# VH-VL binders against Protein AF-9 homolog (yaf9): the designs that were tried, part 36

Target 1, 217 residues: Protein AF-9 homolog (yaf9), of Schizosaccharomyces pombe (q10319)
Amino acid sequence: MAPNTRVSKCQISRPILVGNDAKPLTKEEKEKAPTDHTHTWRIFVEGVDGEDISKWVRKVVFKLHDTYNNPTRTIESPPFEVIETGWGEFDIMVRIFFAPEAHEKALTFYHHLKLHPYGPRMEEMKASGGLVESVQYEEIVFNEPFEYTYKLLSQNPIGDGHGLAVESEPDHPFSQQLEQDEADKLDFAIQEVKKTIEMYKQQVQSLQGQKSSTPVE
Key: E = the ipSAE of ESMFold2; O = the ipSAE of OpenDDE; V2 = 0.75 times the mean of E and O plus 0.25 times the DockQ between their complexes.

## First folded at step 13 (VH-VL; framework fv_retifanlimab)

Design n1 (from j6 with heavy chain D108Y; at its last look DockQ between E and O 0.12; V2 from the best seeds 0.00; counts 0 for: pae O 12.6 > 2, placed apart)
Fold by ESMFold2, look of step 13:
Structure n1 (fold): chain C 217 residues (1-217), chain A 123 residues (1-123), chain B 111 residues (1-111)
Amino acid sequence: as target 1 above (217 residues)
Amino acid sequence: QVQLVQSGAEVKKPGASVKVSCKASGYTFTSYYMNWVRQAPGQGLEWIGVINPSRGSTWLDQKFKDRVTITVDKSTSTAYMELSSLRSEDTAVYYCARGEYTITVGSYYFDYWGQGTLVTVSS
Amino acid sequence: EIVLTQSPATLSLSPGERATLSCRASQSVEYNDYSYMNWFQQKPGQPPKLLIHDASNRATGVPSRFSGSGSGTDFTLTISSLEPEDFAVYFCQQYSDWPYTFGGGTKVEIK
């Protein structure tokens, strides 16, 4: 492979989702789960708007509580997720390793696993039978990326302005981080709406299946 | 220029709690993880935990169980570490230290330490 | 938890001599081109000061007499010619896995 050089005076952003969902175990699921487990949960790293992040993410490492067997979980292909059962909330380290051609250090996120309804949508989560989501939107920044990464990201933009190269400035190094608090609130709300809509689609599909295969009346 | 300025020394009785502050200046506070580390007299360094100042998310060494709380105040660029149920073994100098970038890839990482806060726990 | 073992515990040397400090990790701290290993200097009454990040990269303002090398599990800090201000405790630190851990230190003292 030919030597790569960094693209000077350039920043490219890429959105990702880091988070978990969870639900209480059903009675049937509880019979097959370890004793005292109350929930199933899924920790994940995903692209936004259906992006396949495996093009630039090589693997994701999830560090679980030490009570889990093999608590360091390495996921080398999509979906970048771990599915488990448990009863307690704890902090999970999520480390994203980039493609070797990018020649970049891993990027780390810390996520507090949520099993129980919380926050502004607590009552909706309770009403949904305890379905819980805790997902953070991260607008990660590649500062002066190598040419390989620049080409890959600039040729595959996502959303309005995501993955676009911008000129880096000395006085403008991390303004995207300051904006992320507001973007996180918006993205959380958007994703709750999207997941609610998908849940209703599943309910409608189930009811239509009942009518088409076993009509009411 | 990057500076981390910590609160002054504390003397506490066993069973009390202590809250150490670390005020950051000279950089974008929310762009870097903030770590807490302690050093008992004559002992080595012991990592306590880390916080993302933008998110408030933390990872705490399980050796401290539920005795440690790490928080930030973004409006004052200040990190806090609170240790409860103090024992004589908690006598140490407590440091804040700037860690890695929270969201940036492709930049070099810098590490800066506060001056330290001596916490003395005596009966 | 990754254990870092530093050797020797103490180096007694004179100014102008070469110091070689070792750090061994209980498991690899390397991914591709990067080793997640740092070196710090600590003088009495002062906070630690970063010398070397990622095994071999000198931190800003660190004199060129300091260098780091190694990969995988074996790492070395070298001070090519000791100056009076270099007599201090040096320790390695890994950030490959949680919790982050520090070596026990090597005290470099004047003979």
Scores: ipSAE 0.643, ipTM 0.829, lowest interface PAE 1.6, mean pLDDT 83
Fold by OpenDDE, look of step 13:
Structure n1 (fold): chain C 217 residues (1-217), chain A 123 residues (1-123), chain B 111 residues (1-111)
Amino acid sequence: as target 1 above (217 residues)
Amino acid sequence: QVQLVQSGAEVKKPGASVKVSCKASGYTFTSYYMNWVRQAPGQGLEWIGVINPSRGSTWLDQKFKDRVTITVDKSTSTAYMELSSLRSEDTAVYYCARGEYTITVGSYYFDYWGQGTLVTVSS
Amino acid sequence: EIVLTQSPATLSLSPGERATLSCRASQSVEYNDYSYMNWFQQKPGQPPKLLIHDASNRATGVPSRFSGSGSGTDFTLTISSLEPEDFAVYFCQQYSDWPYTFGGGTKVEIK
């Protein structure tokens, strides 16, 4: 097959992680950081379960907040990450460029940089040093990829077409099981919403019935 | 139907501040970015900044970083642009524009616009 | 910032004629054969209207007589046969890098 032939009616996907971690600056770090900076943070794009994505990712471009010097950061080799200090949360545009041989368009993601812990464990997290992690699981889908891309991405380690392990391990939390669990959670949530909607519909009907039975004095 | 309705024309003195509103309807407010663009009389278009209504995060042109504040009220589906320390050169029609984004290709474009708000800065 | 230069500044044509508008970027707005360029139409007293997104894709409801082409730094908006309602100002806009920028516009006027 010609190297530039698309594989018809085929789809291939690869998972990636887009996320950040952050922690408060130490006293020593504060002395070296710009005025008002309070945290160090890292934005990253990674393969799942340690996959080397550099085989099919050419470069990642991170667009930071404009308050940063040179807010556009181009990373052309692993690790695909940017480390900075700051004080505020903001959105980061993440563009993933694929190997030229893939002839695929770049993908863009937006990640909200998280610096502070939120939720019920906020105080615990603060007490533990304030480490924050915010990670999104993304799936890159190639529709009718070129044969090169198809071959490259089909060489997955043990797992299904996504290259994920069947079960999660302590060092490899991303698995088919995890995906299924997430799907189940979503399904459960959808069912709960449907039940809630039905309940409200019934209530509305009941109220309407009562209104119709109230004699117009 | 998607609609963006902006506040009325403003006349301000130099050094004053102006706050323009943009009320959105006909779509999920928090699912789209909101941009602000201005156009001086007889001139081209100038992008000011963008906000994520869901999170409140903003990007601003460096030119406006010290004078512009973009905010949203999710409860009313309204975006705001406040410009301080007004100058004569700030006289322009200010537009809000919805940002449509397609993550698959990184496509981004302004598909719906407000009617514009004229801000006149005169002594 | 990326500077967009549109030419000509004014284009005088008659209804039924073909209009060709150019937009040149100071640097490439293309990545992996994808161009981050949009075109807008603006009539007097109205906000801009999206015509073309991503160099060559017509926005919803845009007539087929409008087409976009180009790559890298050079882009073209073509109106195959001008209708009376097409006489307006046209702007190109890039979103390849911050800040987003617009061209100076081309006025298409009736001859």
Scores: ipSAE 0.000, ipTM 0.516, lowest interface PAE 12.6, mean pLDDT 85
ESMFold2 (binder alone), look of step 13: mean pLDDT 91; pTM 0.922

Design n2 (from j6 with heavy chain D108E; at its last look DockQ between E and O 0.37; V2 from the best seeds 0.66)
Fold by ESMFold2, look of step 13:
Structure n2 (fold): chain C 217 residues (1-217), chain A 123 residues (1-123), chain B 111 residues (1-111)
Amino acid sequence: as target 1 above (217 residues)
Amino acid sequence: QVQLVQSGAEVKKPGASVKVSCKASGYTFTSYYMNWVRQAPGQGLEWIGVINPSRGSTWLDQKFKDRVTITVDKSTSTAYMELSSLRSEDTAVYYCARGEYTITVGSEYFDYWGQGTLVTVSS
Amino acid sequence: EIVLTQSPATLSLSPGERATLSCRASQSVEYNDYSYMNWFQQKPGQPPKLLIHDASNRATGVPSRFSGSGSGTDFTLTISSLEPEDFAVYFCQQYSDWPYTFGGGTKVEIK
């Protein structure tokens, strides 16, 4: 399975979500958390439209603030996430390592952890009891991939052309014409992120209700 | 054709601030991370931080204790680094350097550097 | 953070001689079979210039007399036959972990 050659003048894109959710600790959770912590939060990398990204992502490394024990967290299988408690907002380095057969270097993202309601959806977050989501939609571009990656992604497309090869200049992932297309992709990504956030809200709410319904003697 | 052109040298007193600009041309500004690196006279290089020009997301070395702000202006393809509460130890040449692609799998590693901006902090 | 130790600090040689520069990392900079180690050249009054990326790959336009080798924690830059323009400071740089760090440099000077 060693790569033979790169596929010239070819780009293949694959969408991912990189982000965090957070909520204030409940009274019960505060009893078990460090004294100065105020929130629980989760940083993650996920596919879209039900994609299992572990087929082409081998692992994700999250580097947390140095005040956390073992701040370099290596997640080698889905879900690619870290769950912690804390009080402050800081930058998390997210490095995505691809399948060894792809013979590609890792790709790095920087995510600012959000704990407090913010931005255009601030009032929705306040209304949900301080449930915060900060999620970015990213279009990973494989430029002139080796044949292994070309076949893997081209034979497993997602939506309208994700995972399909696009003819392009090898060193120019965007053109001025593609800047307009990128804006349209961002509009789509915002809608998909909103849908994904609603899905996570339902999961978190169900989990919180389950914990809160435990009988107390 | 790729160029990174930085603002001119500055002389500052302790406690002041400095803002260094780095104007990029000849490539798609938002497709590459922009790094800031400094070099004290006769010393090695020190990485300060990085910004994604498309997203505005950053990482800043904690050694600067929140004294550093890195920003971009996409409309002018210009990156900025502001260092506040200057100390004599901050005397250095400050470089911007183009880094890796932000979303493209591949490798670019400080392949284009600005000419450097000398910041002198005295007395 | 990862400390890079370069040796020797100064290397005094004549044109035509072979230069061998060492860089040792305080921990492995190797992930997924890649060595996250670069080499730069810097001349007085100039910004650094990338020579070698990922331990052994020459950057575009770098003469073939420059080569890099090594893995894990131990890396070498070799200049097979020094030219007059090669007298400069050389430093290694790792980008496997944050913050990215640089070695202190090896000054290659004319004997």
Scores: ipSAE 0.762, ipTM 0.871, lowest interface PAE 1.1, mean pLDDT 85
Fold by OpenDDE, look of step 13:
Structure n2 (fold): chain C 217 residues (1-217), chain A 123 residues (1-123), chain B 111 residues (1-111)
Amino acid sequence: as target 1 above (217 residues)
Amino acid sequence: QVQLVQSGAEVKKPGASVKVSCKASGYTFTSYYMNWVRQAPGQGLEWIGVINPSRGSTWLDQKFKDRVTITVDKSTSTAYMELSSLRSEDTAVYYCARGEYTITVGSEYFDYWGQGTLVTVSS
Amino acid sequence: EIVLTQSPATLSLSPGERATLSCRASQSVEYNDYSYMNWFQQKPGQPPKLLIHDASNRATGVPSRFSGSGSGTDFTLTISSLEPEDFAVYFCQQYSDWPYTFGGGTKVEIK
C-alpha cells in the first residue's frame, strides 16, 4: 500500500493529557528564583496511561507569557514539558506537531496555567503547600489518516475506545466529571474577578464624585 | 450553511467599554475555535485573539491582553469580544472568524467570517 | 511576531491580464511540508474571503483562476486572467505563530 494513501471514511482518535502542576517555592528555591516568583510550575503534554506519544508526536511547542525569556519553548523529545518559576497565572499555547510520516498539520490547544488552589479546600491546600494540578483530557481526531498513522495508532488502543470516563476512578482520575468540576471552578473564579472589578469601578466612581463636590475655595 | 452574525454598530466614548457578539450557526459551535480580528478604516487586518468555545480557553495578542476579554455562551452558540478603556485608535470594524478544529487535525483557518461590527470611538 | 510584507501595494491591470501578488514573511511559516499561509480577498464593505489556505490550496468555491504558490518565506498569489469581480484588496495571513498576522494588502485596481 502506497505510504501516502489516506484511509478513506476512517477516523482514528488518540487521547492526550494537556496540563500543568505547580507548587510553592521552598525557601531555598526562592533564593535562587527571581524576587517576585512564588511558584514552580510544569506544563506538559503526555499520553494517557503512560503511552509514549513520541511515536506519533514530533515536537510540542509551548508559548509562554511574553515576560519570560524565550517565551517560545520547543520540545522535540519526551518528556514534552516545560518547567519554570513564576508568580502569576496565564494562558499557554500548546501546539502539537506530528511525525513527518503522518503528513498532518499541527494541532493547537490552550491551557490556563494554574498556580493556586481554588474551591472549598483552598485554605487547606495552601496550608499544606500541596501540589496544584490542572489537567485536561484531549482527544486528537484524525480524519482519513494516512495508512501509516492509522496502523500506528490502531496497534495500541488505549482504553475501551469510549473516550473519557464519566466518573473518575482511582486508577483513572481524569473524567468528564473532573473536567466539569474544573470548568465550574474556573467559572466561579471568573465571576469573582468580575465582582471585584465592579467593586473597584464603583469605588473609583464614588471617589470621582467626591472630588467633583469639593468646592474650590 | 455556516453563518456568523455579529451585533450592530457601536458608538462609544473614550474610556468606555464595548461588547461585540457573534452568533454562529450551521455547524457545531464547540468544535471550532473562534477568532476576533479588527480592521481600522483604510487599514489592514489585525488579529486580536482566539477562544476555544468548548473550554473557554483563550489566547490574546499581547497588545490586547489588558483590555480584551473573549467569552462564549454555548447555549446560544455566541462568542463575545469585550474591549475596555476604549481609545480613538480602537475605531475599527471588528470581525469574528471561524478558526481551526478544536480536536480534529487538519482544517481550514478563517474560512467563515462575520459581517463585521463597526465600533466608533469618538469624544 | 512574524511580519508579512506584501508587494506591490497597488497593482493596476486590465481585465484579462495576469496578476501576480507577493507576500514575504520575516520568518519561515513552513513546517513538515505545510505552509501556514492564507490568502484573502476583500471587497469594500465586506469581510475578507478566504481564497487560498496552506499556501496553495483553493478554498471551497474559489475559481480556478486563483492559485497560490511558495514556501518558507516567499509566497505568491496568482490570478491567471482577471475578471471584473476580482478587483479588490488581497491579504496574506500567517498562522504559523502567535500572534497571527496579516500583510498590508495589495490593491488590484482597474487600470
Scores: ipSAE 0.745, ipTM 0.872, lowest interface PAE 0.7, mean pLDDT 89
ESMFold2 (binder alone), look of step 13: mean pLDDT 90; pTM 0.919

Design n3 (from j6 with heavy chain S107P; at its last look DockQ between E and O 0.28; V2 from the best seeds 0.55)
Fold by ESMFold2, look of step 13:
Structure n3 (fold): chain C 217 residues (1-217), chain A 123 residues (1-123), chain B 111 residues (1-111)
Amino acid sequence: as target 1 above (217 residues)
Amino acid sequence: QVQLVQSGAEVKKPGASVKVSCKASGYTFTSYYMNWVRQAPGQGLEWIGVINPSRGSTWLDQKFKDRVTITVDKSTSTAYMELSSLRSEDTAVYYCARGEYTITVGPDYFDYWGQGTLVTVSS
Amino acid sequence: EIVLTQSPATLSLSPGERATLSCRASQSVEYNDYSYMNWFQQKPGQPPKLLIHDASNRATGVPSRFSGSGSGTDFTLTISSLEPEDFAVYFCQQYSDWPYTFGGGTKVEIK
């Protein structure tokens, strides 16, 4: 049964990593792979610093190129990943689903699978024998969540190890979003303090009313 | 007030390219996916693709076989769609439409559309 | 890709009558109690206007005479009492799988 009330003026953030790694097939691996495949790769969604996101992520769906058998891959428990072999780079749709009790629509990301050395770290990747990583930091924002989600995420208060700021990187696609996210976290924390103060004021007022009308025994 | 304002009508010859712009205002441009949709005269709607304005990542319908490029300019809050190797069947009204959130979990829908840009391909 | 089949193609009704429009998807568009199905109204020379999002939720400012229902593969748009301004073409649209697709439309003609 759906919760009936969203928590007003509330934003809660949770960090994830979305990305892929890849390497060329070894001689032994090549013998077991299709003859035109050149790499093994892994697309994933995971928590930062090994955090378990399965408490609020129900499943992740990865949609691969239509040349793969069963290209829509549904992963319902951690690790949220798909491991494959291939030869080409393509866009993977990544859709993150939340617990049914959250009553929230899934969140979609688009990830370009990288198999070949690229970008600022290209020389490092070449030197490592073609080991490639293409990973993005995402700060998912729950805006005015239902009470179920608010209670679940509040078990991990802001600033305890979730939502830890990552130093800005000028060429990182999320640098501007990370800066905005840090500001949003501060605003949320301030709002929670204000709510707590107001609740205490109301509780004191109630106790004063109770004392005036009902003797203590 | 949310607005999506598109560039004016275009007349092109077969084999040319066209670039349609869509300027957004009244909301945080990078918080929502931007979609492109077209409609040939007297026909239904056909989705072209989508872009994450923050990341620049896209998904394009395979029907366009490398003929479509979707981009954004974050500094002007403007999305662009370029269609190359134009054919007469590409004659259509092209729409931009605000779609899903990029990183926010909450209510989102295809709630705001541009006014449309007529592209006519004639010999 | 998911094909959306709308029926009927044309619906000729008088003002005050109930209109019932159908949309059938070739695959389920439902996940976790969400149906990724929208309904749009389009008048000549205008962009589509969102009426119903996620199968059953009225968009802001949409009159209560419009309602949506259905799940999985079968969806219905109902106009409980047809008004003169409801003469238009109505499209369903799914966004559960890529590419996103639209139905062929139902033209509602008001006599």
Scores: ipSAE 0.735, ipTM 0.860, lowest interface PAE 0.9, mean pLDDT 84
Fold by OpenDDE, look of step 13:
Structure n3 (fold): chain C 217 residues (1-217), chain A 123 residues (1-123), chain B 111 residues (1-111)
Amino acid sequence: as target 1 above (217 residues)
Amino acid sequence: QVQLVQSGAEVKKPGASVKVSCKASGYTFTSYYMNWVRQAPGQGLEWIGVINPSRGSTWLDQKFKDRVTITVDKSTSTAYMELSSLRSEDTAVYYCARGEYTITVGPDYFDYWGQGTLVTVSS
Amino acid sequence: EIVLTQSPATLSLSPGERATLSCRASQSVEYNDYSYMNWFQQKPGQPPKLLIHDASNRATGVPSRFSGSGSGTDFTLTISSLEPEDFAVYFCQQYSDWPYTFGGGTKVEIK
């Protein structure tokens, strides 16, 4: 079969994990880090259940915040990760380049770097200095892949082919429930920010009203 | 048929905010990225940012990071771009444009555009 | 950011003539044998219309008279024989790196 033949009417998918973990800097680490940095964080792309994705992933490009030196980080071999220190959360662009033999375009993801715990256990987690994790389960879908890609990805089926499990298991923490929980947390955070913004708007309005009422003597 | 329908023209004062909407139809809204692009009168095109409608994740041009917020409402298949602290130089036609697939490899880029929304910032 | 320079700024031609538009990138927009370059057509009062994607692939519904070529940093849009409806502004756009950027455009006008 010609290596450049697409498998017609065929679709194949592979799961990946895109995410980050973060922890507060120790006192010793803080002395070595820039003065304003508070956390160590890692952004990563991984296979599910320990899959070696390097078989079909050539490289991963991470684009960090522009405040970082060399904000574009190209990782050409596993582990596909970047470790840095910082103080703020920001969005990271993750571009996955596939093996040349796949003859496929790169795929792009966006991940919001999470440094702080959110939710009802926020204070507890802060107190424990615990590891913050923010991981997204992604499925990469190849439509009418080349035979090479099809064969390669078909040989190592991960899971039951049914996608992300509904519930998290001890050995499989990534689930639809986990994603929903993360979504809920994000939504909550957004709402809190909105409230805060509204509060400040009201304060500004109040201050402006007070200025207008001060008679120019 | 894929359609992107944007909100109507806006006139704003400097310092104000504007929120432009883009309603998508004819395709699975969450399966494609949504881009925002603007064009000042008689000028070229300027990319603002992109959002994954499924996850709400965004990437913005550094120029706009402090003033632009891109959001989506999945229930209505609508994307939003809010620009704050408006300046005269923000006067432009703002476009939403469908981007690449969020999950599928081999994406098409910018294949469908909204009709544009004129935002005029004047004193 | 990747700067795209289009030339010429204005191209005056007659119907039936061949149009050649150039777009030069400040950096390579090629990865894994893909060139991340689009061409758009824009008419007055309308949004841009995708003509070419990935440097050389015609978008759906685009006439065969439009063709894209090039790699790396140099790209060309060719209109083999200009039709009256082809007089418009043409933009190149890269999506190799963020931020996405557009060229300044080439206006194809009736001589």
Scores: ipSAE 0.555, ipTM 0.792, lowest interface PAE 1.1, mean pLDDT 88
ESMFold2 (binder alone), look of step 13: mean pLDDT 91; pTM 0.922

